# VHH binders against Actin patches distal protein 1 (APD1): the designs that were tried, part 8

Target 1, 316 residues: Actin patches distal protein 1 (APD1), of Saccharomyces cerevisiae (p38281)
Amino acid sequence: MAFLNIFKQKRGDEASQLSAKGREEISQSIKICKSDDAANEHSCSGDCKTEIEEGEQAFAKLKIEHETPLLNSSKTPKIHFVVPTSQIDWQHDACLEDPKSVQYKISQWCDKNSAKFSNVGTGKTLNCAVSSLPKDIMDIDVMRGTKNNVLILPYFIWLNDLRSDDVEATLDGLVPDLLDENISREKLLETRPNVAVARERAFVFICSHTTRDKRCGITAPYLKKVFDSKLQEHGLYRDNSDYRAEGVKIAFVNHVGGHKFAANVQIYLRNPNTLIWLGRVTPTIVPSIVEHLIVPEEPTLPFPEKVRCIKKYQSW
Short names: E, the ipSAE of ESMFold2; O, the ipSAE of OpenDDE; V2, 0.75 times the mean of E and O plus 0.25 times the DockQ between their complexes.

## First folded at step 1 (VHH)

Design e1 (framework vhh_8ghr_2; at its last look DockQ between E and O 0.02; V2 from the best seeds 0.00; counts 0 for: pae E 14.1 > 2, placed apart)
Fold by OpenDDE, look of step 2:
Structure e1 (fold): chain B 316 residues (1-316), chain A 123 residues (1-123)
Amino acid sequence: as target 1 above (316 residues)
Amino acid sequence: EVQLVESGGGLVQPGGSLRLSCAASGFTFSSYYAIGWVRRAPGKGEELVARIYPSGGSTSYADSVKGRFTISADISKNTAYLQMNSLRVEDTAVYYCARKYYWGSRGFAFDYWGQGTLVTVSS
């Protein structure tokens, strides 16, 4: 009985870090859970509890920074290119490891064009990330890194079979269309046969970049386990062989910034089209995130004090 | 072999309209290529008047033709078009269709050109 009370007290202290203004800001993008609702649904059944406990023990050993306010500690992406690598860790400069790779070219393109699109569309940054999403291991060009499918968020589309040599040309055409609010997804799909809709209801990216920061490497697996377990309970879990629509993909990503706020979790919801970037995520709160933010048709945000940034995008 | 073949040029009165076509062969319209219409007027330099990414449909226009010209592409026909309305005498030029391709670190360049089609706007 005493151990449950210690966890409640820590929640109160973290909540106190979010200003009224911050709360209001967040509430413009998403409905915030009532304090009582967020506390009650931490229930993970069976193996999930064990996973949470183990994770919490591991987390307790880590030095996580708790003094700096999280809100607006990250920038909202305008476009987030996510490249599958089937890896869970990467070199220090993950996207820059191989100059011939798709992720390298995309990263370079983002850098080059960041200023050009600074005032266009919603969001601030053009980002390229590598992820643990599966790459096609049967394709030699994919294995070489010179070809890949690219997930484009928050638009929830796949750019298929993108070759590194064609990245610039492709994105020079595609990105303006994406950022044009007058161009519908349907139109985009009709005119671009290599573009497909991502059928997932949400993507959850957990920073696992161990090479950059051990805290991410340690925290990410524990969080993923709890996410997976909870999603399984709701039938939303999807492994790499499960092609059913409306699932949730949990993937690891390279450095997203702010390792001191480990664990970092980026949640892209398709409907509403919203990014919720969380810091200092712990295993204990993951069930609540799933129950309130991911599972419902009308999501509500638990633990607003953990928000680094939040953005509601135009629905496509 | 990559080929671009322009057609549709001719003599037209000021205020008239023409539609140019650029039939592409040896490659397929994809997200990897842009098609541009470049014109050369006598005594003037080259001017990119319009560009399209056939796959996706993104277009751009020179200020000189904005609102009057429309570039389009039919992927099924592997053909790009330039609809020219409200033609002016100053639009008189040889119009070339060109493919723009990514040159890696060198950026974009037109790598293939058509033979050009003459557009003459005269009263």
Scores: ipSAE 0.006, ipTM 0.249, lowest interface PAE 12.3, mean pLDDT 87
Fold by ESMFold2, look of step 2:
Structure e1 (fold): chain B 316 residues (1-316), chain A 123 residues (1-123)
Amino acid sequence: as target 1 above (316 residues)
Amino acid sequence: EVQLVESGGGLVQPGGSLRLSCAASGFTFSSYYAIGWVRRAPGKGEELVARIYPSGGSTSYADSVKGRFTISADISKNTAYLQMNSLRVEDTAVYYCARKYYWGSRGFAFDYWGQGTLVTVSS
C-alpha cells in the first residue's frame, strides 16, 4: 500500500498552513465558510467555464510560491488611494513613474505622513496605488498626469479633479477628517464639493503589474474574465460606462510586496465595510469567491488560507 | 432623460463678449456632477475650456481662456453659464456643455453632451 504517498500529499496542503490562531484572527473580521462549503467549487456556464479552463492552462505553466503562509504577509491600509491611469502595466515603482503626477505626489504625501497617523483610525498604512480605472482622456491636464480623480478606500469616495500641486494641502485637510470619528460621511460630502460617493457594493482589484513580475501580468486577464462572467450571471457586473448602483467594479492594480504569491486580489466590500486581500487566487476558485464573499448581503470567506491581510472597518 | 441644452452662441466681432447657457434637465446639480464646456474648432480636436462643480463653485480653466472666460452655475435654475469676454478669432468653435459624473464605473469622463452652440468670432 502507498500510505507514505498519501501523507506527503496531505502535508503539502496550503489549507493546513493556516494555524488555529490565524483562523481566529481572520474570524474577527469575517465569518469563515464551513470547510465542506469552502472546498466546493461552484459551477460556471458558457464563456465563464471556458475562461476558467483557459486560465488554468496559463496558470499551470507558472511557478507560484506556495510554502510560505500568507496571513500577515501584507498590511491593512488605513486609507488606500487608487489612481486611474487607463493602463494595466507601469514601471517598477508605479506611483513614481512621473514626478509631476498626482500619484507621485500622493505617494510622497503618504510616506511623509505615515507616522503622524499611526495611532489614529483602523488599519496600519497609507497606501497609494495606480489602476486600470479609466482616466478622463478629454482633459489635457489629466492626460499629462497633473490632474486626476482618486478613489479613496475603504471610505468608498472619489476625490475629483485633484491637481498634483494641490495634493499636500488637500490631503492635509481631507485625511484627518476621514479619520475623525466625529465627522460624518454626510458632513464630509456637504463641506467638500470635490468629493463624491462611490456607489459600487464592491471593488475587486487584480494585480496586473507585469513589469514588476510577469506572473501578475499573465494571470490578471484570465481572472478578470472569470470575475466578469460570474458577476454578469448575478447582474452585478459594471463596466466603465455603467452607472447603476450596487454593482461590482473589477480593475487591474499595482501593489508592493508579495508578487510571488500571484495572483493577488484585493476585495473591498462596502457593507460590511471590509478589505480582504487574497494571494494565490486561481480561476477555479473565483466562482466560490463571488458566490460566498461578494454576492450575499452577509458575506462569508472561502479559502481563509489565501488571506494576506483582512480588516473590517467602520460602516459608512 | 438627461438633457443638456446650450444656448447663447452667435456671431461676434473680435474683442466682443458672449454668454453661453447650459440648461440641465433629468438630473439636479449636486456634488456628484461637474459641468464642463468643451469646444471643437474647425479641423481641430476637442478642448475642455472650463469646468465647474455647481454645489461648491470650484472652477478650472484651459490656459487658452484664463482671465477671459468665467464659468458659473445657478443651482436654483439648474443652469451653468460660460461668460466669454475679449473674444478672439481663434475662439471660433462649436461649444458643447457636458456633464462629468463622479459615481459608478466610468473614470469620470463626460457622460452626457449637449447638441452644441456655434460661436463665430469674425470681423
Scores: ipSAE 0.000, ipTM 0.289, lowest interface PAE 14.1, mean pLDDT 83
Fold by ESMFold2-Fast, scan of step 1:
Structure e1 (fold): chain B 316 residues (1-316), chain A 123 residues (1-123)
Amino acid sequence: as target 1 above (316 residues)
Amino acid sequence: EVQLVESGGGLVQPGGSLRLSCAASGFTFSSYYAIGWVRRAPGKGEELVARIYPSGGSTSYADSVKGRFTISADISKNTAYLQMNSLRVEDTAVYYCARKYYWGSRGFAFDYWGQGTLVTVSS
């Protein structure tokens, strides 16, 4: 019960940080849950309950910043490139480890072209991230880093077989079409045999970048355990060998900024096409996030005080 | 048993047309599979010339064949087609029908291949 009492008190303190204007801003993208509904849905049993208890013990030892309001402490991307590495930790500047890699070339392209797209499409930034998503270990060029499959969010597409030397030409052609509201998915795919639709209903990314901040590395595995257990209850869990459509993929990502607000969780929903980026995520609130935000066909947001940024994109 | 059986290859003159068929058995065309036509010419690597997702009708083409080739599928017959028009000497190759399965971040893999059908374009 100590954990529940601490949760209720801290939640009350954090809720007071979200202004009425901030609530209105969030409501433009997603319907907010009533606080009582969110609290009632956090129940767990068996392994899930044990995982929450173990996680809360680990979190209690960490110095997490609770005083700063979270809303607008991060920026919504126009495009978020996510590169599989099969790793859960990376060097300090993850995308810059190897100049020959696909992620290095994408990161350089994003920096070069950020100003060109500043007034085009929805969102503010062009971002390249690396993830724990599995890479194709049977392909020698993939193992060398010079070729990869790249997830492009919020569009829920895979750019397959992308070679590092082809990044500039490929993105110069693809990105303007992605940001053009008049170009349908069907039209985009018509000339691009290496572009495929991602079949997941949602991606959940947890920052695990230990090299940048130990709080990220410590918190991420505990959150993943609770997410995995709760998604299994709903038949939405997919392990690394399960590619069935309409499931949820949980993965670790490199540093996203604001490590003092650990844990950082980025949730991409395919329908409606929405990014919900949360800070100060704890094991206790994960069941409520799954029940209200991820499972329903019409998502509702628990704990709006934990939103760092949120954006509803065009249907894709 | 999953099988893909190609037919319709042969010898044609430049500017001619051929229609290749790919009869699928042992599975049903669905949103989980793409069907592609891959060619291998003497002295060259594999080239994916066309791809279709049969249930959605979504198609894509290599630049080398765009505007000349058309891929289609008949779900009721569980058969995919490649209509090849304005054929050129450089289109000479063995054409394979292949099934692609979604492997998430590992990409798409060709998990089943036909035996191939030879297309010779000779003046």
Scores: ipSAE 0.275, ipTM 0.654, lowest interface PAE 2.5, mean pLDDT 85
ESMFold2 (binder alone), look of step 2: mean pLDDT 81; pTM 0.824

Design e10 (framework vhh_8ghr_2)
Fold by ESMFold2-Fast, scan of step 1:
Structure e10 (fold): chain B 316 residues (1-316), chain A 122 residues (1-122)
Amino acid sequence: as target 1 above (316 residues)
Amino acid sequence: EVQLVESGGGLVQPGGSLRLSCAASGFTFSSYYDIGWVRRAPGKGEELVARISPSGGSTSYADSVKGRFTISADISKNTAYLQMNSLRVEDTAVYYCARYDEFWSSYGLDYWGQGTLVTVSS
């Protein structure tokens, strides 16, 4: 009861900070739910409800910034490279831990080429992140960090067997073709046997970078429990050994900025191709996010006041 | 100084068994390190065949050895073992014990033993 009352009060305060112009901006990318639809009763099984209650207890102990409007407190990436590490926490500068690693070489390439691709295509930045997505622990080069499979969003493709020494040549060739509106997906894949389609309907990334901010580390596991349980109710949950297409992968990611707005959640939808980046995500609102954003074929956005940035990318 | 010392290699007939030992010094298995066994056959690259988390008890195996090899660890003796059953000629290789430091600055194997030769032939 107390947690529901606190949630309702905080939501009212946050909603008042989203301007009419902000709502119109968001509406250009996604249809917003009616407030009544988004504020519906907890729609989860007994286990999911217990996970929400446990998570809300953990969240109540944290100082989260509620005064600042969230919209435009982050930037949508033009390309987001996501590197599997199987880890849930990383060093302070996660991509820079090992200069011989794939993620280090991608991060350096992004820095070198950020100006070249400014104002080209969709999004604002070239980003490299590490994630808890599984790496092949039996591949010695993967375990050394010098070889990996890299998820490239928002294109929903895997760049497989990428070696650190090959990063510059590979991305110099691939990225201009990705940003060229005259090159189809089929054409791009035709001559690139190491590029494969990511078959997931969505990726959900929760910032868990404890070394960067304790609030991220505390909040992320509780949110993941609720996401996992709710996705299992819909048959969309996929664990690391489940190769079925059209499911949803929940993973932890390194520092995304704005840790004072914990929890930070980045949701990539494949169709329509959209990034919804949320701040101040709590266990209580996760079921509504799953039901309205992830499950429907035509997604709608609950809690637009929690959007840090949003971008509907060109379908590919 | 971290050191890993392998023993137990030798000549064995196809279908036979060998048990390799890896004695560790300079760190303890009661901590968070994983231990792996890596082999290199003549003229071939490195293959990770088995991995264990001694403190957690979890194990993983390469498909080529799954069901035939068993990795284990004795925390009190600070020693890891690779029990190799139903050996094949293609299992002939130098076997290395190696430490995984996944804590922080390591993306895999940081210390390796000297290697022990396993020859499977009639």
Scores: ipSAE 0.000, ipTM 0.318, lowest interface PAE 14.2, mean pLDDT 82

Design e11 (framework vhh_8ghr_2)
Fold by ESMFold2-Fast, scan of step 1:
Structure e11 (fold): chain B 316 residues (1-316), chain A 123 residues (1-123)
Amino acid sequence: as target 1 above (316 residues)
Amino acid sequence: EVQLVESGGGLVQPGGSLRLSCAASGFTFSSYYAIGWVRRAPGKGEELVARISPSGGSTSYADSVKGRFTISADISKNTAYLQMNSLRVEDTAVYYCARWGSYTYFPYAMDYWGQGTLVTVSS
């Protein structure tokens, strides 16, 4: 009871940081939940309740920055390349660690081409991230880092069997077509047998980059446990070996910036095609996020005061 | 100082068996290192055929050899083995023992290789 009262008071304090203008800005991308619907309506028992309690105890020991308004503290990507590594932590400069790697070549390509695409498509940045998504450990070139399958968001496609020495030529051809809002997915895939649709309903990325900041490493596993439990209740949970369509993949991702606002969670919804990037995510609010944002066919946003950035992309 | 030395290659008939050995020196299998076998057939690229995790906790196999090959490690002898059964002509290759670095959180890459041992499967 006392713990829930502290949560309610803290939520009220944080909500006061979101202006009416900010709320209106968010509403252009997604419908905001009624406050009563977002807080305390979702029961959590058994393992899920224990996971929330354990997580909140771990979070209470961390210094999280609560005073700065979050909206527009990050930028939405035009393209977000997500490279599987099977790892949950990385060296300080995760994408730059190995010059022979696919992620290194993609990162260099993004830096080289950011200005070229500044006035086309939706979003602001070209990003390359690494993730805990599984890589093929029995492929020798994948294990060397010189070959991989790359998830491309917000387009919900996989670029399969990409070799590091082919990155520049491949992306020079693919990216202009992706950013051309007049080119359909069917047309794009017609001549590209190595490009496949990602059939997930959503991707949830939690920053776990412990080498960059211990708060990320400590918070991410606790959030994942609660997400896993709630998604299992809805039949949407998918582990690394489960490729069934219309599920939700939760993965850890490298440094996203703003680790003082831990935990950082990036949620990509396929339909409607939307990125919701949240800061200060705690175990207690995860059930509400799953129930209102991820599960419904018409998503609604709980806790808009926790939005760092949001973007509704063109349906593809 | 780190060395991997292969042995046990040779000529066998289709359907026959061979056991390859990889003797390691300059590090111990009780350390956090994975060991695997990579082959290169004449005119083909490299293929990872089998891998055993640090301290022998788990094994993985290429689809082409699964059910026929078994990888194992003897920590006390600091030696890894590849038991090859039901050999086929297409298994003809130079087999290399390789070590993977110790980090599960960082790029997990091959850092040391043996000299290779030839396996020829023919009548």
Scores: ipSAE 0.014, ipTM 0.514, lowest interface PAE 7.0, mean pLDDT 83

Design e12 (framework vhh_8ghr_2)
Fold by ESMFold2-Fast, scan of step 1:
Structure e12 (fold): chain B 316 residues (1-316), chain A 122 residues (1-122)
Amino acid sequence: as target 1 above (316 residues)
Amino acid sequence: EVQLVESGGGLVQPGGSLRLSCAASGFTFSSYSYIGWVRRAPGKGEELVARIYPSGGSTSYADSVKGRFTISADISKNTAYLQMNSLRVEDTAVYYCARGSHYWLQTGFDYWGQGTLVTVSS
């Protein structure tokens, strides 16, 4: 109960940072929970209580920035490329470690083409990230980094068997079609045998880049434990061997900016197609996020004061 | 029409061995097709226990079965096999043969067999 009292006090302070205009902006993308409902749903079953307690102890040792309003402290992606590495930490510039890698070529393509797509589609940025999602150990080119399967969000598609030498030609053809509101997913897939639907109901990315900031490395594993436990209670948890559709995949991602607002969590919902990017996420609020945002068919947002950016994309 | 037909399931004692077969029709084993064996035990989620890339011979295994199970494929017969040795009570499950696309890692398998029950009991 001591942690609940501290949480309620801190929550009240942070809530004052979100303006009426900010609430209206968020409401354009998602329905906001009643504050009482959000606070009451934070309770856990089983091992979840221990995981919250251990996590809160770890968070208490960290200097987290609590004064700056979070809304619009990050930009919504137009396209977010997520490259599997099976790693939970990376070198300082994760996508730039190896010039021969798929992620290096995607990152260069994003930089080169950002201005070209500035006025097209929904969102603002072209981003390349690496993740702890598993890479195929059966393929030697994948192990070398010169070939990979790339998750493309918010479109919930996989671009499979992408070779580093083919990145420019492939993305020059694919990206204009992805950003064209008149081209359906079915039409896109018909002409592209290497593109497949990602069948997850949601992806949850927790920023864990220890080499960039120790707060990210310390906080991310504790949050993942609580997410895993709550998703298991709902039958939505999927480990690396579980390929069932309609579940939730949780992965670590490299540096996303704003490490002073740790922990950073990016939640992509497939239906309705929405990105909710949160800062200052603590173990105590994870159950409420799962119960209100991820589990229901009609998601509602707890703790809107923790939103860094939010965007509802077109139906895909 | 793509079809996968499992056979070889049954009752076996702990420490025993069993060989499962998966006969595939409606497609040919290719460089971009993976065949996996997925099991589901009562009250537990699905677990990918073994996967093979038939043309290249590459295989992978879940840690729970590594060293005990062997996956293989006969391209000429269009058939995959799972040799299960040193069976344990916890290996009791329905075993499904599934075809994965060239979407290999987070593979939703696009075609599944009917499943075959393996019961390890004394």
Scores: ipSAE 0.000, ipTM 0.212, lowest interface PAE 12.7, mean pLDDT 82

Design e13 (framework vhh_8ghr_2)
Fold by ESMFold2-Fast, scan of step 1:
Structure e13 (fold): chain B 316 residues (1-316), chain A 125 residues (1-125)
Amino acid sequence: as target 1 above (316 residues)
Amino acid sequence: EVQLVESGGGLVQPGGSLRLSCAASGFTFSSYYAIGWVRRAPGKGEELVARISGSGGSTSYADSVKGRFTISADISKNTAYLQMNSLRVEDTAVYYCARTYYPGFSYWHSAFDYWGQGTLVTVSS
């Protein structure tokens, strides 16, 4: 009970950091929950309640920055490449670990081409991230890192069988078409047999990059346990081997910046096509995030004071 | 109504060849799916032998069968094949055709959503 009173007080302080202008900005992308709806903590059964309690104990030992307003403390991606590694931690510069890898070549391509695409599409950055999403252990080139399947957000597509030597030619052809408002997804896929639709309702990425910041490594597993338990209650949980449509994948992701605002959580919703990037996420607020933002057909945002950036993309 | 039906199993002598077929119905081969061949030998666990993307663009093989087995797909017939050459006594197993979503998997036991009935391959003199 004591930690709930501390949470309510800290929440009040954080809510005061969000200006009326900031609230209006967020409202352009998503409807904000009524304060009473967000204040009502959703009940957890058995394991979920225990996981919240264990997580809050772990979080209490960490120094998390609570003074700085979060809105616009990060930039919205124009394209976010997410590379499966099956790992939950990486070397300091995750995408640069192996210059022969797919993620290395994608990262280099993003750096070279950021200026070229500055005037097209929605969002600001071209990002390459690595994730705990599973890689194909039966493929020797995948195991070597020279071939992979790459998730492309916010487009909710998989670019399959991408070889490191083919990255530049493939992305030079694909990315202009992705950013062209006159090219439909159907038309994009009809000429590209290695491109497939990602059928997930949502992807949730939790920064776990311990090598970059210990707070990310400590917080991420506790948040994932609560997300997993809550999603299981709704029949939306998918483990690494479950590819059924309309579920939610929770995965760990490398360095996203702003580790002082741990935990960092990026939520991509497929319909409506929206990125909600949150800071200062704690185990106690995860049930509310699942119930209001992820589960409903028409999502609403609890805790707008925790938004680092938000972007509603064109329906793809 | 997704179904996978295997055929082509039987008894063969060491060094011989067999071609297994997997006829799929209720879905169309596409880059969205992969087809795998999984075998279970008497008294042993299950082994993923070969996999092909539904578009036919990517194949992978277990080290135990590389250079001897070839997986292929005829998209127009919605059928996948496993050509098994230079068969060994150790290849004796029930062979299953299975569908999975593409991309990738870490725990293949739960990655496959539909399985065929299995076909017995016996390699004996």
Scores: ipSAE 0.011, ipTM 0.368, lowest interface PAE 9.7, mean pLDDT 82

Design e14 (framework vhh_8ghr_2)
Fold by ESMFold2-Fast, scan of step 1:
Structure e14 (fold): chain B 316 residues (1-316), chain A 123 residues (1-123)
Amino acid sequence: as target 1 above (316 residues)
Amino acid sequence: EVQLVESGGGLVQPGGSLRLSCAASGFTFSNYYAIGWVRRAPGKGEELVARIYPSSGYTSYADSVKGRFTISADISKNTAYLQMNSLRVEDTAVYYCARVGQFYSSTYGMDVWGQGTLVTVSS
């Protein structure tokens, strides 16, 4: 069909931007799919097909930059703090809205300590982000922003009941242990009853920060609908009230940079412990991403030309 | 009309101190705006050295100036400051005050710039 022909042509143009060296670099973290395997994915259910068509119509109205090679257009984090807000959009500087908030204090801590950890662990940055992940609506301090449960990636742990006034002391103790390759998860948790394992098989973050760029706000909901439908087909979808292990959480995240490459999607896999950060994600390629990256026990990458950065972390 | 006006630049010896001021007019400090200091060394590079969100008090600094520079803001005077201590020859640059715009996408989001103030650190 015309639709698939457009997809194939667009993919061919983008694929030419990925050098042999870039492909080799990606291969150090993940096996790349054969091109024909990625293109020959099984059909979606009827709802999924409708959602793809609606999303592609919305995407066609947007000016997305297609000429620049994506690889190394972003940096892999050593630690990515993800703070639940239950919001899908935020003020211009999301972590900095309220100086009393947990995310504000974490962002300060990251800035203060970036140089200290520059030569330790895997990855380049200490990053604090906010997300649409649910916060505890029954806790008044959580609703005020002065207490939260914080997801720490790529370690797949929750730091529970973190108070804003305790952030510095807590992270001063926890982060050196997280970055120490000689300290196992089991040893880390022995003395920290407020730290729990995140039992999700994957987290998928889609940039939805409308206040920063309308393309993020427009694209993110369409991608989420297709991800949700495809994950439901595999029994992996988890809504905000579903705490069952081994599922996938799709959440919106604040500004990640490079919104001209919308949509931006960050995929954290727990096993093997890997971040795949993609740009130019469209509704049409979401099923292939789910089928090849998220569902299999041995993930493979279907569209390496869309990788902004990728990192395989140590087993945690 | 929105405007940023820098003052306080000049010649200083290594190890000395200097305070730059940035007076804002045509807009008020709020959680929608940050104020930053960007420097450009003679003949080459550009660097965001410090940024403040005046309404919250949040500050951030480039690694090259951490511990030596302090950014602050006086909301009642609608003025931001950069206190520069332990100055080094490599701090020699034109220093620009800039506002972080809330609707512009891309690098740093700076949408209003001052004219720049020269800081020369001798030897």
Scores: ipSAE 0.000, ipTM 0.118, lowest interface PAE 19.8, mean pLDDT 81

